# VH-VL binders against Cytochrome c oxidase assembly factor 8 (COA8), part 59

Target 1, 167 residues: Cytochrome c oxidase assembly factor 8 (COA8), of Homo sapiens (Human) (q96il0)
Amino acid sequence: APERGAERRDTAPSGVSRFCPPRKSCHDWIGPPDKYSNLRPVHFYIPENESPLEQKLRKLRQETQEWNQQFWANQNLTFSKEKEEFIHSRLKTKGLGLRTESGQKATLNAEEMADFYKEFLSKNFQKHMYYNRDWYKRNFAITFFMGKVALERIWNKLKQKQKKRSN
Short names: E, the ipSAE of ESMFold2; O, the ipSAE of OpenDDE; V2, 0.75 times the mean of E and O plus 0.25 times the DockQ between their complexes.

## First folded at step 3 (VH-VL)

Design f115 (from n43 with heavy chain D99G E101L Y102P G104S S105G D106T A107H; framework fv_ebronucimab)
Fold by OpenDDE, second read of step 6:
Structure f115 (fold): chain C 167 residues (1-167), chain A 121 residues (1-121), chain B 111 residues (1-111)
Amino acid sequence: as target 1 above (167 residues)
Amino acid sequence: EVQLVESGGGLVQPGRSLRLSCAASGFTFSDYAMNWVRQAPGKGLEWVSGISGSGYSTSYADSVQGRFTISRDNGKNSLYLQMNSLRAEDTALYFCAKGWLPYSGTHFDIWGQGTMVTVSS
Amino acid sequence: QSELTQPRSVSGSPGQSVTISCTGTSSDVGYYNYVSWYQQHPGKAPKLLISDVSKRPSGVPDRFSGSKSGNTASLTISGLQAEDEADYYCQSYDSSYDAYVFGTGTDVTVL
C-alpha cells in the first residue's frame, strides 16, 4: 500500500528564511523565494563601522521586509485556502467529485474561476489599498534615509581628504 | 415530496456480504451526491461513503475502505452500498443521505429512515 | 478517522439558552466553513438544523443559531423548549482525508 505521504500541514510561516549568507559577505544577499510569501528575502550586510544612521536605515529595511513577508505569506495562504474552498463548494453544488476519473484533482473552468478571482479581489480590495499605502510610506522613509546616509558618507570622505591635506 | 427509502438490511454472519439499496424520489437524483451514514446502536453518526452525482467519484471512510463499494443507478434513482467482509463493528442503522447540495456549503439535507444491518455469529 | 469533540450532555430549563461546542482541527472545522448541525430524536433520522456554520434551512426556528471561531463551532439553542430534547451532532469535512466527519454527539436535556 503506497504510504500516502502525510502532507505536512504547512503551519503559518513563522519561518524567518533560514537562508544564511556566507560569513565573509561584504554585500547584501538575496535569498531564494520564500515558500509562503514568494518574496526573496534580503540579508542585509552589517558593516564593521556602521554609523547610527546606517543602522537605522538597515533596521527600517529589515522591518519593512518582515512586514512584506508576513503580509504576502498570509495573503497567499488566505488566497489558497479560499480558492480551494470555492472549488470544493462549486464542485459539491454540481454534485461532482473532488477527483476526476483519472484521480486528478477536479478543477473548475476558467469562467467559473473568474468569478472567484473577482470575488476575492473585491473582498480584499480594502486590505490591498492599505497595504499599498503603507508600502509607499515605508519605501519613502527608506529612500529618505538612504539619502541621508549618502550625504553622511560624502561628508565623511570630505573630512578625511581635508585631514590628509593638513598633514 | 423528497424522500429516501433504504432497504436491504438484515442479519448476517461475519465475513458475509450484504447489499443495501436506497430509492430516491422528489428531486433530480443525478444532480446530487449521495452518501451512506451509519449509526451503531446507542452510538453517534459515522459517515461511511459518498458518491458524486455522476457516479465517477467515490469516497470511503477508512473503516470501510476496501470492503464496501458505493454505486448508483441514476436511471433508477437508486443508490447502493455493497458491503463485503462484514464485521461485528459494522452493525448499525444505515442511512441514505442526500449531500453536496446546490447551495454554498456541504451538508446532508435529506435523510432516509435507515435500514438495520446486524452482523453477528 | 477523528471525530469532532462535543460535550456528552447539556441541560437547561425551558426558556434558557444552551450552547453546544464542536471542536475539530485545522483540517476540518478550521479549514472550511462547512460545519453543519443535526438534531436527532430517539428512533428518528437526523434532521438538518444548520449548514455552513450559521445558515438555517427552511422550517428551522430562529432560536437555533450557529457560529464558529477557529477550530470550534457552536450551536446555540435559545428559548429552550421541551421538544428540543434530543441528540445533536455537528458535522464537517476533513480536507486531509476527503471525508465527512461527525461529532461525538451531545444529549440535550430539558429540565
Scores: ipSAE 0.017, ipTM 0.626, lowest interface PAE 5.6, mean pLDDT 87
Fold by ESMFold2-Fast, scan of step 3:
Structure f115 (fold): chain C 167 residues (1-167), chain A 121 residues (1-121), chain B 111 residues (1-111)
Amino acid sequence: as target 1 above (167 residues)
Amino acid sequence: EVQLVESGGGLVQPGRSLRLSCAASGFTFSDYAMNWVRQAPGKGLEWVSGISGSGYSTSYADSVQGRFTISRDNGKNSLYLQMNSLRAEDTALYFCAKGWLPYSGTHFDIWGQGTMVTVSS
Amino acid sequence: QSELTQPRSVSGSPGQSVTISCTGTSSDVGYYNYVSWYQQHPGKAPKLLISDVSKRPSGVPDRFSGSKSGNTASLTISGLQAEDEADYYCQSYDSSYDAYVFGTGTDVTVL
């Protein structure tokens, strides 16, 4: 419906929680595990004299972190949802309610849950393989830019040394 | 001004070769993946080929694999597409497009105007 | 490589909303947020309209919105205007082929 579309568009859901790093930090800060992805987010320090190349590396690392966080947040959500649906479906097939007579959540034993885990892993095998390939591509690019930044810093250090001797 | 300008298109006979060029300006060319996308007259967009920012990694659509070669010269801010063994079905407007990151998977934020390649006897 | 499936055409009157679907597979549209939308006016190069499923580049009106559910992405144009009459293409990255795939394209007509 147009009204629901407008509401969802105006109110973006957050799949990854934000963290608040210490102010005036002079290096990267690592936060607690994200509620959804279960990965620890990194706040990247921005130097006062950041070069364009250093900025590119930082943005690439930030984008890779966002990609990684979103992938695992989505994967964990999908796992939890499908697990719950599987349990409810199996309990319904057995003619059992969602809760025991004592008011506790009805549960499946380990042998019954093994079927779910096998199905989930099999179904997601290709997805995880592609994740690994993308992760390698991203880390190759990060390593390449880290090398360029390292060379830039070495060159600038050599220039400063030469300038001191000349002046 | 951030800009991509294609050149090298023209009329060519089947079985022959043609080389397309794309001149980039206004951004650090070597930091981004580059792509060729074509559009046959009255038809939709078809991705042809891509190359990583460093030039180390290349990829091709099945329809052009083994016939086309993508390359780049980062010192000249230029992208190239060497097209060999041309077929009538290669007739299309060829666009140069910039990726958002130095590798494949992300959107194309900057596009050239395209250069027309006509393969006809 | 397989193309992404879009309707050939959609039409609407000024001020109405139209939605364009883009259906792929679990290795492209369903894999991640690698879904973009491009607008192409006759005789012009494509212009990026939406990236990462729902993000608008600077200068794109918020009348354009994107979403995704499973293997199907959607572009919605609200408050349809005459200038929106164009061809629209979705795009994704097919991880199984290490290749980009475009949709079949949708012609939007403002009646």
Scores: ipSAE 0.014, ipTM 0.608, lowest interface PAE 7.1, mean pLDDT 83

Design f116 (from n43 with heavy chain W100R E101F Y102G Y103W G104L D106P; framework fv_ebronucimab)
Fold by ESMFold2-Fast, scan of step 3:
Parts: C-alpha cells; structure tokens; sequence
Structure f116 (fold): chain C 167 residues (1-167), chain A 121 residues (1-121), chain B 111 residues (1-111)
C-alpha cells in the first residue's frame, strides 16, 4: 500500500511518475520532477463544498497537466530512441562496432549528430507547432475559468455580507 | 507474447451492473494508456473510455459518462470497466486496446479478442 | 454513432486497386497526422494497418497505403487479394474533445 507522504513510483504510458499526497491534505501538493518529462506533477485538493464551476476548473487543470506530462515524456522517449537508432545505423554503415577498443561507448562526432538534430526538429516541427497552439488554448481556458471562479467567490462573499447586514 | 484478454461479459438485465476485466501481458503495462472500444452486433467501432498509464486521467464517451467507470491495477496488469445502469444500447462486444504512443501518435496497436455484453430483459 | 464518414462498401476484383475515404473535421482528421486505419476480418479483433496517415507497422504489405488532404484521409489497397476482404475503419483523435473517434466503417468485397 502507499505510505502517508511517501512517493509511489509507477511508470505511466508517457513515462510520468506517480506519487501520492499526504492523507487529509488541505492544499494542492506538488511532487518531484517526473523521470521522463522533467515536469513536477500537482495533486489537486478537492474541497467538500466544491462548486460545479470549481470542479470544471480543477478537472481542466488536471487534464492539462496529464496532457503536458504525456507530451514531454513521449517526446523525450522518442528523441532518446531515435538518437540511439541513428547512432547505431551510422556506426553500422561505417563498419564500426558499438564499443571502442578501450571498451568505451562508440559515439558520432558533432557534425554527424547535427544531421540527426536537424532531421528530428524538422520531422517534429508541425507536432511542436500544434503543441504550442494547444498549450496556449488550454492556458487561456484555465485563465478564463479562474476568472469565473474568482467572480463567483466575490459574489458569494458579497451575498453573505448583505445577508448579515439585513439580519 | 504481448496479449490482452478480456473477461466478465455476459447476459444482464437493463438497469443492472457488470464489471469487465482485461488482463495484460508481455509489456510494461503502467507505461501505456489503455482504452475500451465496443462494437454492437453488425455495427462499427465506438470508443468508450480511456485511462492514462498512472490512472490519473480518465475520459469517457458522452453515451456512457456518469454510468461507466474505467480503472486499472498496475500491480496486477489489469484494466477494468465498471458498467452501471446498463441499457439495451450497451449491448456490444467490448475490446480492450493498448495506446501505442499516446496522443503524440495515437493508434491502438494491440487489441484483445473482446468479451460479449448482452443487455436484454 | 461514429463521427468520421466512410463509404459503406467498396468492391474490386483481384489485382485491382480500391480507395476508401474518411472525412472528418479540422479538429480531428484535419488537425495533424492523427489518422489510423484498422482491418477487421469477421469474428476477429481489429488489426492496426496504418498509423500517422501513411506509416505501415511491421508486417503490413506495402500494397496498403494511406494519404490525407485537408479533412479527408484515404486508404488505398493496390493489387487486391482475397485476404483483403474485410471491414476497414479509420480513426482519429479529436483535439476539441480529447477523445478518439472512429469512422463508420467500409466493407471491402473482393470478387
């Protein structure tokens, strides 16, 4: 079972780490950086009196976090995998082994690796463009709902204050 | 070696509940998002629900939202679908499917053989 | 039911070519290269045939090819064989709803 405050490390489809917040937490809890995405996950506190609007905002933030974690974990895994495949392919084409005579890992020079980086960036340009577009849209939506929640809270406080004055 | 095996299907009356299971083997289960896809007899494929590898995020088709709950147990390499308030329209063969690369390159690369759910009086 | 539109059936003789269209919107088929194709033989689970519009998984013959123009993706089967007689489904990811959508399905008959 997971211990109170202890991190439970599970690997997600996108390589994201799983962690558990302390039991009976009254605030959002921020975990350590994910192994693959390097992003810190946030476990959201759910208040007992959460409004439907507050629930929508929380779910949107949770979904955006998972989307963002999944993108970067998979991007980093794809980069690492394709980098290894490129290096192995080039070494085979040159008739070289995967290890040097001294037992060190065989590597390509900076000029050879530049070809891989250029190809990877070009290949992923459209994907990164759509990621940035979606990231912008998601953050705009989050900001919009945060504003709506803030207005709801202000209205509720004003309504409560007026009730107390009337009594 | 890479396999998905569904179970738990059967004949149920409208309004009742049923829980489907999917046993995974041959891959690191917690690394992959999992999905339920159904197919009514003689009809096409319909995506039902999805869950992230950690179980942190879940999503549902509008037709099942509020009635079905997807879950997973990574320690048991198992995926579940709890189906409540079943309707005649839920009659279908239910497949579990593995998400290949998640949303970066979404495709279901491994499928189970399916488990038949019949909702009839 | 499903959101992406496919023809109900296409037919051809052995050795001929057939093309199946899959029409969606700018939020799914048109959004990026998020188009996959599946082959389903009667009584069997679907098999991934094409991913990312045009990429073939290992073991899929090169006579299966995919393409996309705007909001319409196409699967072309060249050199039709008896084994190709099956149902074919396209699939995309709907970026607006964070959901997967399948096509209505196409029955391919080889006669």
Amino acid sequence: as target 1 above (167 residues)
Amino acid sequence: EVQLVESGGGLVQPGRSLRLSCAASGFTFSDYAMNWVRQAPGKGLEWVSGISGSGYSTSYADSVQGRFTISRDNGKNSLYLQMNSLRAEDTALYFCAKDRFGWLSPAFDIWGQGTMVTVSS
Amino acid sequence: QSELTQPRSVSGSPGQSVTISCTGTSSDVGYYNYVSWYQQHPGKAPKLLISDVSKRPSGVPDRFSGSKSGNTASLTISGLQAEDEADYYCQSYDSSYDAYVFGTGTDVTVL
Scores: ipSAE 0.000, ipTM 0.483, lowest interface PAE 14.0, mean pLDDT 80
Fold by OpenDDE, second read of step 6:
Structure f116 (fold): chain C 167 residues (1-167), chain A 121 residues (1-121), chain B 111 residues (1-111)
Amino acid sequence: as target 1 above (167 residues)
Amino acid sequence: EVQLVESGGGLVQPGRSLRLSCAASGFTFSDYAMNWVRQAPGKGLEWVSGISGSGYSTSYADSVQGRFTISRDNGKNSLYLQMNSLRAEDTALYFCAKDRFGWLSPAFDIWGQGTMVTVSS
Amino acid sequence: QSELTQPRSVSGSPGQSVTISCTGTSSDVGYYNYVSWYQQHPGKAPKLLISDVSKRPSGVPDRFSGSKSGNTASLTISGLQAEDEADYYCQSYDSSYDAYVFGTGTDVTVL
């Protein structure tokens, strides 16, 4: 009896990238594209003497990454399902089979698919607007904290120079 | 008036063959996919087979795959189900059902009254 | 062939609302918005009540409504009437087998 391969429920996995950087890494690593979001995950380096501001920045970057991964994983899944549904529905209305005479999956022409894309974009327009807004907000916050961390590092360097001059 | 009328049912012995027919009227027959659905006595509905409007595409339930053949004659507005190697479990009222589209759809908007098939030794 | 799971029976008083669930998998009910509902009176052919999860054909009263969440579709009958006593079947498309599948059926009784 051929083992009916259990079609793995492609539940959008909780975005923990299985990519593990080398243990001795002293910098951020970029992983391969995630299979669902198609986004490359970043593994952030944690310094031994991480300041509270640096930690806050790292956490914010990580949270933003997770947010992006989840959004695009869900969006891509939705897109794929709706695309397939559209194709099937259109083929049905045309009285066409789901497979060609050669056994290939039946497809729609570019013009018909253009209708799908237009509809899909229209339907998801508001969702994309909210995403863009939140994306800008998050990146602004990240940039702001990057500035703070930069200033902190400058200040710490200046203090160290002063101590060396006094000794 | 849109109508489907099934015929060809009867009593048959296991292993024998039977051919069901469905006559369609009141709509452009070739524009719609057609289906066979059966209901065993006192049981639920079971989809058996479907055929596209053109007759090019066919599909079957696993329970009848390789034994039953669905076909149509658009010139005669007729749907057919050739049933071979009949089994006791094939005993059912067989409905002809019109699809909402020219290909298979999970929405059957017109049904016949059914034709009874009894498979018994 | 896998059937969609329905409750065996549902009962309600006239004027009440009853809901029938239809539970499938991610390959059928959860895959497309291709869920239909049928009403069948004893000795009669099934009648289409709902298509595409929530669309009512012409002639079907608005007291019949359909919805879906995840792998479960639901038919709600509001303002239950004596004539609503019948068997109800859900239907979906199984993407894994390229086949249509019916639910196990639900007997609705008006008390």
Scores: ipSAE 0.013, ipTM 0.582, lowest interface PAE 7.9, mean pLDDT 86

Design f117 (framework fv_ebronucimab)
Fold by ESMFold2-Fast, scan of step 3:
Structure f117 (fold): chain C 167 residues (1-167), chain A 122 residues (1-122), chain B 111 residues (1-111)
Amino acid sequence: as target 1 above (167 residues)
Amino acid sequence: EVQLVESGGGLVQPGRSLRLSCAASGFTFSDYAMNWVRQAPGKGLEWVSGISGSGYSTSYADSVQGRFTISRDNGKNSLYLQMNSLRAEDTALYFCAKSPLYWFGTKAFDIWGQGTMVTVSS
Amino acid sequence: QSELTQPRSVSGSPGQSVTISCTGTSSDVGYYNYVSWYQQHPGKAPKLLISDVSKRPSGVPDRFSGSKSGNTASLTISGLQAEDEADYYCQSYDSSYDAYVFGTGTDVTVL
């Protein structure tokens, strides 16, 4: 029987809802996009006989996923908060209330919002540059360890075939 | 038995450096994120720094960013905090605290040490 | 320095209930269910009482309960006992700063 909990850790990353596949699985699975980060979480299957190298790769991939989820959840929240502040500030400057006559939230037109988007992009340029740098560093490390694990698995399969042929 | 034991605290002059250690036992150290939390005498708790299970990811409170460095040695089941350019405001009891997960930032601290006192004074 | 607002003190008699509020922002307490509560007796390390807003770790009595509404989390201690006299801290994760934040702390006095 498949290991209960082997495919799913008890706790989801920050800002990511916990997910279960609809059927039992002994492999990695991909969930729906997180509400906050808008990224699909991956839950990694943990074999009972996982090698130290396989464990290192899995933990590196899990750590990279947590970092990525946290970064985008934080960025999306910062965007939403600053957008609300910008809209409220502009409406106050225009002498308008925060709500329309119908009780809906008041909004700005596309030309007014363009100022916000330009400011936000400019303000966060350096942060996104550092994100891209770190993302490439992490992917390089993952690719390197994936290669090492692949070589280990090939070698182990060759060893198993040799044992089978000796019997 | 799961246990965390801090050491390395003491009296140190402003502008100097000090290194704190935390020895872990009773669990697979490398599977869990670790944190440093401090408490100034008579004041509340302040999170200082966190490090993931592998040591690959670290995070710092703004008050210590650029001055403190968190690290770990999974072969020795030990967590460290290198404190540079110490200020009087860094005077506090420093706790080692364990996350129930491989990453910091997603859950509460389930296991705490007893703390080690750092006093920054002339 | 803590960022979440708690009352400085609350008091009650044995057997009564007290509630401690913890108010933050939409980026921490209001963000997700990352709210935890700790109990600290004088001269001792903090002890985890509640995680994920309302979950009790093994060994924590069921008279401790947690809840959250919007940007405010609450810890309720029912059936107050003398040993509940301690400082209580809430904690959340601030998504804007990628950092843990603690509450200002509440001193619970059992009369």
Scores: ipSAE 0.000, ipTM 0.484, lowest interface PAE 13.6, mean pLDDT 81

Design f118 (framework fv_ebronucimab; at its last look DockQ between E and O 0.06; V2 from the best seeds 0.00; counts 0 for: pae O 8.8 > 2, placed apart)
Fold by ESMFold2-Fast, scan of step 3:
Structure f118 (fold): chain C 167 residues (1-167), chain A 122 residues (1-122), chain B 111 residues (1-111)
Amino acid sequence: as target 1 above (167 residues)
Amino acid sequence: EVQLVESGGGLVQPGRSLRLSCAASGFTFSDYAMNWVRQAPGKGLEWVSGISGSGYSTSYADSVQGRFTISRDNGKNSLYLQMNSLRAEDTALYFCAKVHYDFWSGRPFDYWGQGTMVTVSS
Amino acid sequence: QSELTQPRSVSGSPGQSVTISCTGTSSDVGYYNYVSWYQQHPGKAPKLLISDVSKRPSGVPDRFSGSKSGNTASLTISGLQAEDEADYYCQSYDSSYDAYVFGTGTDVTVL
């Protein structure tokens, strides 16, 4: 354990609502993997002079991140619940208790668990296909708005240079 | 602040056409997807059609596909539903509903109009 | 189009809790957080009560709460009051059809 006293640091929040970027950041910050989704959250930097188009892009990216985080958090919860139900069902079929002699949770071997994984993946195939479709749609929209923001910035630079030339 | 007002409903004979309108105010109309939802007398809610903020993308319930056309005029803050080949089962109160700020489908309807009654009878 | 299944009616006494279920498929309720609940009093337009499974819009009492497990979403009304007597509809979005889908509706009676 580090040789330090109690410190209030802006690091390693467990959820997206508690995510905090490092102080003095002037760009997007990437956090540690979320406990539930296993995905790394991004906290978006908000410029003081953000244009309406830049705000639209940022909100699109934030909404997409929230969608992605929540989708996988929900999926992982479903996986965990169904896995426990499968293990309990198979142990009862074998006439075994739910706990070992040492008090640990009883588990199935890899060959037995293969049946569960096959069934889970099959059952969720369409859901994951729709997720991938939506992921592509979202990233296409983000790329499109990134292009629009880039063009806006180029135009603004050209206007600034023309103004300086006139002065 | 946000207000949706439907109009255009009435009594029509089967096989005829009717056009519904929804006048929106109190928000930037072009930024939000809009939907039509109907409710037959004494029955539940049924989604009819949706349109994106830009008007580029539209979707329809199977029961109205090919007969109804949703459209919008962002310059007039108005939503429309062109209903062709009307049937007795299209009799319902038609609501205009606003999506709660979202680039994607699936978001809730945060504001609803009062509805306009469409009665299809011979 | 497929509809979401709700009980036809639920009843309770003032101060008690009632729960309304909403069962769909893996392409709608089971797909993502696309679950909303609406309250409709006789002769009035529906009012958004819960969005994104469990989020309350401004102005909705905390007596109303939502949850979801698998393909089933639930609305719980705690501390039931006379004014809660209304029809309640769940709503989701069917990703396979790019279509909204409503539940069959539940009539809540306060005895």
Scores: ipSAE 0.214, ipTM 0.706, lowest interface PAE 4.4, mean pLDDT 84
Fold by ESMFold2, look of step 4:
Structure f118 (fold): chain C 167 residues (1-167), chain A 122 residues (1-122), chain B 111 residues (1-111)
Amino acid sequence: as target 1 above (167 residues)
Amino acid sequence: EVQLVESGGGLVQPGRSLRLSCAASGFTFSDYAMNWVRQAPGKGLEWVSGISGSGYSTSYADSVQGRFTISRDNGKNSLYLQMNSLRAEDTALYFCAKVHYDFWSGRPFDYWGQGTMVTVSS
Amino acid sequence: QSELTQPRSVSGSPGQSVTISCTGTSSDVGYYNYVSWYQQHPGKAPKLLISDVSKRPSGVPDRFSGSKSGNTASLTISGLQAEDEADYYCQSYDSSYDAYVFGTGTDVTVL
């Protein structure tokens, strides 16, 4: 059992959580949500007899997970920063303070915020286009290798069946 | 102690081939993406090629696409650059660089070798 | 192919501050927060100074700082010292071409 809750330590250089799976695990392990990306990391199991093809698939999945977490961590941070800047700018234009009389952070209503969402989507269209392209490229490659692993396992099973019939 | 040692540079004639090697030590080589970066005499840095830790993913600068091939042997902790159809503009000091991470994209080069000189002239 | 634009040279006296700009596009500097800075002394290999726009690796003095706004990143050297005389390169990743891209380089002279 983990010694501390799901808290992510932000001193680690990697994008993977510092979660430690059970010592005798024989399955992939899903960790808690990453603080910045909101994605759950997979802690990949490495079997003793992993084939070279299975290793290539596992490493591609690891690399894709890290790429995806990095993108969403960056986009979440950018969204938060630009949202606050937009609210601040619009409040200044309206001659309003940054805080209400109760001391709460002043904000804009949903119709006023619609301009922010339109601007953010337009500004970030190129980023999301490249993300979608790369996402599909990576998932196609993963699916391709999953198919190759499945065929490898079927042929190993058929070879075992051939040995049984010959005996 | 991370060390990267390039070798295989030298003087070659245009149109010929040369193979560079980079011997890595002090880290788990297969866990990290690797790159080649070159610097022509008196000029700036130019990225040449990169390869993921597994070797599955490779990438090349447009200037070398189709002529250069990056590869790695994780059993020997070695990175290679096969350079075919060499041109005078390929004359440069070639550096081997380690990525801080095992992605084919985006991360900084945290360790560099001292480079191996390639001179392409008649 | 593409490269990030840096000033060819900048100079300052010991103790002064110097800022180096690095201008790219929305597909590289403006895409991810993958902006790195390298210092290169004559005859030496480059050394990583800044990663992820503004993070200093262990052993890099806190007088080196980085920032980014839009498609332009900046490296600031506060309190210039003679040892800071070197070439400086920015680096990003061009998502359009799945390729690293370096800046043109900036020669820093300490007067």
Scores: ipSAE 0.011, ipTM 0.550, lowest interface PAE 8.7, mean pLDDT 81
Fold by OpenDDE, look of step 4:
Structure f118 (fold): chain C 167 residues (1-167), chain A 122 residues (1-122), chain B 111 residues (1-111)
Amino acid sequence: as target 1 above (167 residues)
Amino acid sequence: EVQLVESGGGLVQPGRSLRLSCAASGFTFSDYAMNWVRQAPGKGLEWVSGISGSGYSTSYADSVQGRFTISRDNGKNSLYLQMNSLRAEDTALYFCAKVHYDFWSGRPFDYWGQGTMVTVSS
Amino acid sequence: QSELTQPRSVSGSPGQSVTISCTGTSSDVGYYNYVSWYQQHPGKAPKLLISDVSKRPSGVPDRFSGSKSGNTASLTISGLQAEDEADYYCQSYDSSYDAYVFGTGTDVTVL
């Protein structure tokens, strides 16, 4: 049985967008779309008096963002590679070169490409299902912690008001 | 009690591969980011790589980018460092380090292992 | 990846105070309050001394204190004891590179 060479999953370098928000920013910043994932990264603001709960929320958001970035970066890379391979294979089968007589990159027609998309979606269906499941889980957790943080903030405000009334 | 035990170090030739392991105990492993830090003989500390609690997020020092791969098995409470294309400059004591807080956020390392020695020599 | 700059060595007599500086950039030390200090005795793993610029973990004596001004963090050891003879490393985090950065280390000698 031929040892199926472990395809070195070229892990897209987690190129943390070198987008650096202004130093005096007191809010979250949205960076430009990432080159690989095409997702806009969010740079999360860190308050000076960040509570442990706020910190946990921020970290969870950050991790979820990174997870999303990695997933889509890898998906886009895989898509691009498989698409190219499909095109090359089909052109070869047709006895066509990779370039037209005019020197343009040879392309397949829309019908042929439709077959590729169907196959790609079919092949990756389970992966997308797992992604969606995990996406919902993560976002549910984030939302839950957002609620907790909101409650904490309300409570802290109430305590401060009580202290001001007592003085 | 939190314990981190590194293993897998040894003498290897340049260009070879080595896999380090860190066995963690005494805490909920999946809740904490983990890191590898190395120390060359008679030199300072150098951060090598980090991984989030879930394992989804990884980061690497420029010196090891593309050669090393950090991973974790939360079911086994284990951290790994796959080191490929080893160089003489990779010779160091490699520490497993636990982040003090949940997830990846540049927080301090509150627990360290004793380290495992990697020697890359011809 | 740029290391944080520390003095190579600092010395003091028992009972004296010594201060170790850790100078970074606006992207690491100057950006976050995530400066940590570690003590490392010969042949031992590093031990966390200070986190978040000035926070002492449980079990760390109060004679260890941390501060930060601008891009420079400082560790002060008051009442220097023989057991304080060790290497000390500062640490910060650069979010732009998603990387931890250590200082060059300081050898503290008790005279």
Scores: ipSAE 0.012, ipTM 0.563, lowest interface PAE 8.8, mean pLDDT 87
ESMFold2 (binder alone), look of step 4: mean pLDDT 92; pTM 0.945

